# Designs tried in a protein design chat: VH-VL binders against a4wlj5. Part 1

No score or structure here was measured in a lab: all are predicted.

Target 1, 172 residues: a4wlj5
Amino acid sequence: MTCYKLSRRRDLFAFPYPLTVWRDPPRSVEVVRDFVESYDIRHIYTVGDVVTRNFLEYGLAPTSVAVDEKTRRGIKVEGLGLYKRVIRVNNPPGYITEEAWAAVEEAVEGGVLIKVDGEEDMLSLAFIKLAPPRSVVAYGHYLGALVAIPVDWYRDSILRLFNYLEQCQQKA
Below, numbering starts at 1 at the first letter of every chain, in headers, positions and changes, except where a header shows other numbers; Kabat numbers aren't used for antibody chains.
ipSAE, averaged over its two directions, is called F for ESMFold2-Fast, E for ESMFold2 and O for OpenDDE. V2 adds 0.75 times the mean of E and O to 0.25 times the DockQ between the complexes of E and O.
Where letters were taken out, [cut] stands.

## First folded at step 13 (VH-VL)

Design X2
Fold by ESMFold2, look of step 14:
Structure X2 (fold): chain C 172 residues (1-172), chain A 120 residues (1-120), chain B 107 residues (1-107)
Amino acid sequence: as target 1 above (172 residues)
Amino acid sequence: EVQLLESGGDLVQPGGSLRLSCAASGFTFSSYAMSWVRQAPGKGLEWVSAISGSGGRTYYADSVKGRFTISRDNSQNTLYLQMNSLRVEDTAVYICAKDWMYWYGYFDYWGQGTLVTVSS
Amino acid sequence: DIQMTQSPSSLSASVGDRVTITCRASQGISSWLAWFQQKPGKAPKSLIYAASKLEDKVPTQFSGSGSGTDFTLTISSLQPEDFATYYCQQYYDYPYTFGGGTKVEIK
């Protein structure tokens, strides 16, 4: 996969998408659980330390997860031992690097904890692009909501956001 | 520390009923889908049924649909299989299997099984 | 239903032999395939998930490969504890289905 850099229209990447949940856990996780059971969702991917902690704590174990090393200072995410494969990637703020793409490509097959040195939030786009059918990708909105993206319904619409990214050069 | 212990297997006549239990420990039971898998004597494995962590979604193999009901009691950490209208071909060891995730399909832990024999 | 055809149904081998077991799906299943080991009177033991990824504590003589419809379990050098029956299982779609098994016996 190609390295991408966020360059313009950051407001589009911050727009809350459906299934946006403006509730504290466990209620936020319960909404996603009801959705995955109602719509035959087979795979759950979480991006971000807080969303990952909440899903694990409140019983909706994700298929794979991505967390930011910078946001783990002193905050304990219990249950990460569930993941049998740990992949560490370098992903500067505003980028999706080649190594981050490769890590997500493996992670969509399940059982992976991606530890991001840098910023993990752009990996939600990589998950949305690469996730198999019947997947949901969940992340935190900057205004405090839980966002869950069922990829079967929203992948093509959200992938148009790649039109606002630049390709970049990176070390192989 | 994950343990799955099946019970309730017995000798029953065709047309009879039986309820199997699987006691789970060593993990947060409600966080994972569970399945029943069976193995007829001297034969291979056959998936029978699955249930989501909350119990809100169930699936059945065609061979048991309408006759078997999977359920779970998350307060008791127990998975059940209610088996009605039993047939000779239902004779098997019934094995409880834990999904690795909430609903992934790969079983990371298996019980030892409980034998159901259907004969007159 | 997705049928899983596993070959061979049995084989005899010596310690140190390389063993290859194949599994063919009746339709594409991407990489959603697992391998299990089962010894007589015991529960199945999980070996491989996602076609090629080793379960924790599984010895490195085991490897898996393939995608789509054709999958292989390889035991690079049989050890005494590896004599068992091996099953593949697809988890691409319901009903989940298993191959017929491959019994690996001491020659």
Scores: ipSAE 0.616, ipTM 0.816, lowest interface PAE 2.0, mean pLDDT 86
Fold by OpenDDE, look of step 13:
Formats: sequence, structure tokens, C-alpha cells
Structure X2 (fold): chain C 172 residues (1-172), chain A 120 residues (1-120), chain B 107 residues (1-107)
Amino acid sequence: as target 1 above (172 residues)
Amino acid sequence: EVQLLESGGDLVQPGGSLRLSCAASGFTFSSYAMSWVRQAPGKGLEWVSAISGSGGRTYYADSVKGRFTISRDNSQNTLYLQMNSLRVEDTAVYICAKDWMYWYGYFDYWGQGTLVTVSS
Amino acid sequence: DIQMTQSPSSLSASVGDRVTITCRASQGISSWLAWFQQKPGKAPKSLIYAASKLEDKVPTQFSGSGSGTDFTLTISSLQPEDFATYYCQQYYDYPYTFGGGTKVEIK
């Protein structure tokens, strides 16, 4: 039998998957950074204003991002000038419109800021579906936690969720 | 404005050692991976090494693995390349390059380079 | 390692000419390809990322296409300032590798 030796910190294997962090920044971002580096993640995608802001502020610039920039949240995301391509999409709550799908398809290649008119939450599923290998998709949980999903480990499980979704006609 | 300024290039004998530096400014240094790329006289570009923003992960070309060490001091906004056991084929202009993102792999900014000559 | 085969190694062209440079990867690299321009004695300049996306302030005569293994850089109408050496680079996986370069010279 082949001998195997743990080459990483054992605590890294204790991470819940998906990675759920209940700490505030900067610690939450640091945890994701450690995960990214430890598992050699190559692509980082964030969905949500708060998550995006925190990642940018604390030095983990996402490959691409989706935000809604709604004034009701009172959140200003700094550092978005990093992204060379800005795509505006209409995406009602609970939907992934065709427009949104197209934006995510481009965004997985990197350097894209998706500005969502509506709600961006469902775009996390789109990113998970379309992201290349060695990717992580991060978003804010409604209970306040940071969730980071390693796509290679959860893509299939997440894709099964689509079986519970209904096809619709939502175009820009 | 992003600026990358390499230094430390010199003439050394085979088997010798040299340490290169790259002083970075105009951006949050620790937020981006950095790489060294070299170019032998009259030749093309060759990737040498990369280091993550935090410095926690490094990569090396096979041609330099075990001989070169990439490091960074984020408090000083400086990237380093420690070169040991230098060979004649290591002769090149060494250029530091900034990753566009934390870990994307596309270099959006390049330095002018510093010349390393390894000769008997 | 992923080998990048760039062709041609050199070409002569005139101002206004359409120039095409190709780069082939030894394996699929999706769209994780960049193009760079380098003039003698100068640092490389980034032109294109993700195979087809133009870097900021890059003239529109430059375009990139391709995915998987075959990629193309096109200069639709060569300008005087475009005479230089061009390189492709894959960043799909380590080690990052460059094409051999294409020197675009004045005819």
C-alpha cells in the first residue's frame, strides 16, 4: 500500500465544507486566504456587496464579482476600479436571468464586475456551475456568516439544486 | 501609478550567489501575487518564480528549483529573488511582474529588469 | 509542462498590413492566455488577457481570439509603433510558459 503523510495543517481538514466563517473581517478573509493558498485555489468569485468589499479591503481581490450596490444597504464598495469590464444586468430576486447567465459566463474568465439590478444572490449558483476548476465562490449567508464554496468539491451537489428550480422566461 | 524597480543585477562567477530586489509602489503590495520573469540576451521570456500576496505559497520553474528562493517583505513593499549556485544559462535580464489579481496569473505591470551575468 | 508554440518566429510587414500571430498550447488551457508586446530595451507591455480581452489603453487594432489550444493575435492595420516582438503566455497552470516570440519587422 502507498504510504501517505499529511503535508498540511490538520486543522485545515477540519474545515466544514462548504467553508462557513462566523467571524468578522479581517479574520474571515484571512481564513479564506489560508484556504485559497493551502488548497491552491486559482479563482475567487464573490457574490454580494459586503463580501466583495471585505475581500477587496483585506487583500483578497476576487477574480470577478457580482454586486447590486443598492443604497438601502448603505454599503460603498471601494476598489471596484480593479475590474476592467463592467456588466450591468437585470436580475429579479430568486431568478437567474439569461442576461445574468451571460454575464457570469464572461465573469468566470476574470476581471469582471457584474452590477446587478435586483438581487445577486442566485448568481452564486451560476458561478458555481460555470466556474473553472480550482475555484471558490464566496457569498454572505443570511445569518451573517461568510460562505466559501470550493467548486470542485461541491459542484455536483449544488447542480442538483437546479432540479428543484423552474425554467423561466426572463430576458433583459 | 504602479512602479516596479528591480535592482541587484551584477556579474558573478558560476556557482556564485546573488540577491535581486524589486521595489514596488503605487498599489497595495500584499494584495497581489508577484513573479520573476527572465530574458536571456536575444532570447524570449521565461517565467522563473511566483509568490502569493501573503508569501505563504511559492512556485518555481524546474530550471531554478532548489537554487532560487523567492520571498517578499510586505512591510517594505519589496520582492526578492535569492539566486544560489548560479549557472551560465542563468544569465538574463530579470524582471519583476505584478499579478493583476490576488492569484490570477496575468501580469498587468512589468519592471524594466536588472541584468544578471554569470560568466567565468 | 505546457509548451507554447508560437509562429511565425518573425515576419516582415508594412504599415497598414494585417498581421496574424498564432500560438498553440500542448494541451487545453481554456482561455487562460495572454499576449505581450516588447520593444528593444524595454519592459514587456501587456496587451491581451483571457485570450481575447484587451488591456486598458491598448489600441483597437489589436485583437485576440481562440480557446483550448489554438490562439491568435491579430493586428488589423499595423501602425508604426507596432513594430516589436510579441509573446503569448499561458497562465492555466504552473509553470507559466511563454511562446518563443514573434518579431514584427518593417518590410
Scores: ipSAE 0.737, ipTM 0.890, lowest interface PAE 0.8, mean pLDDT 92

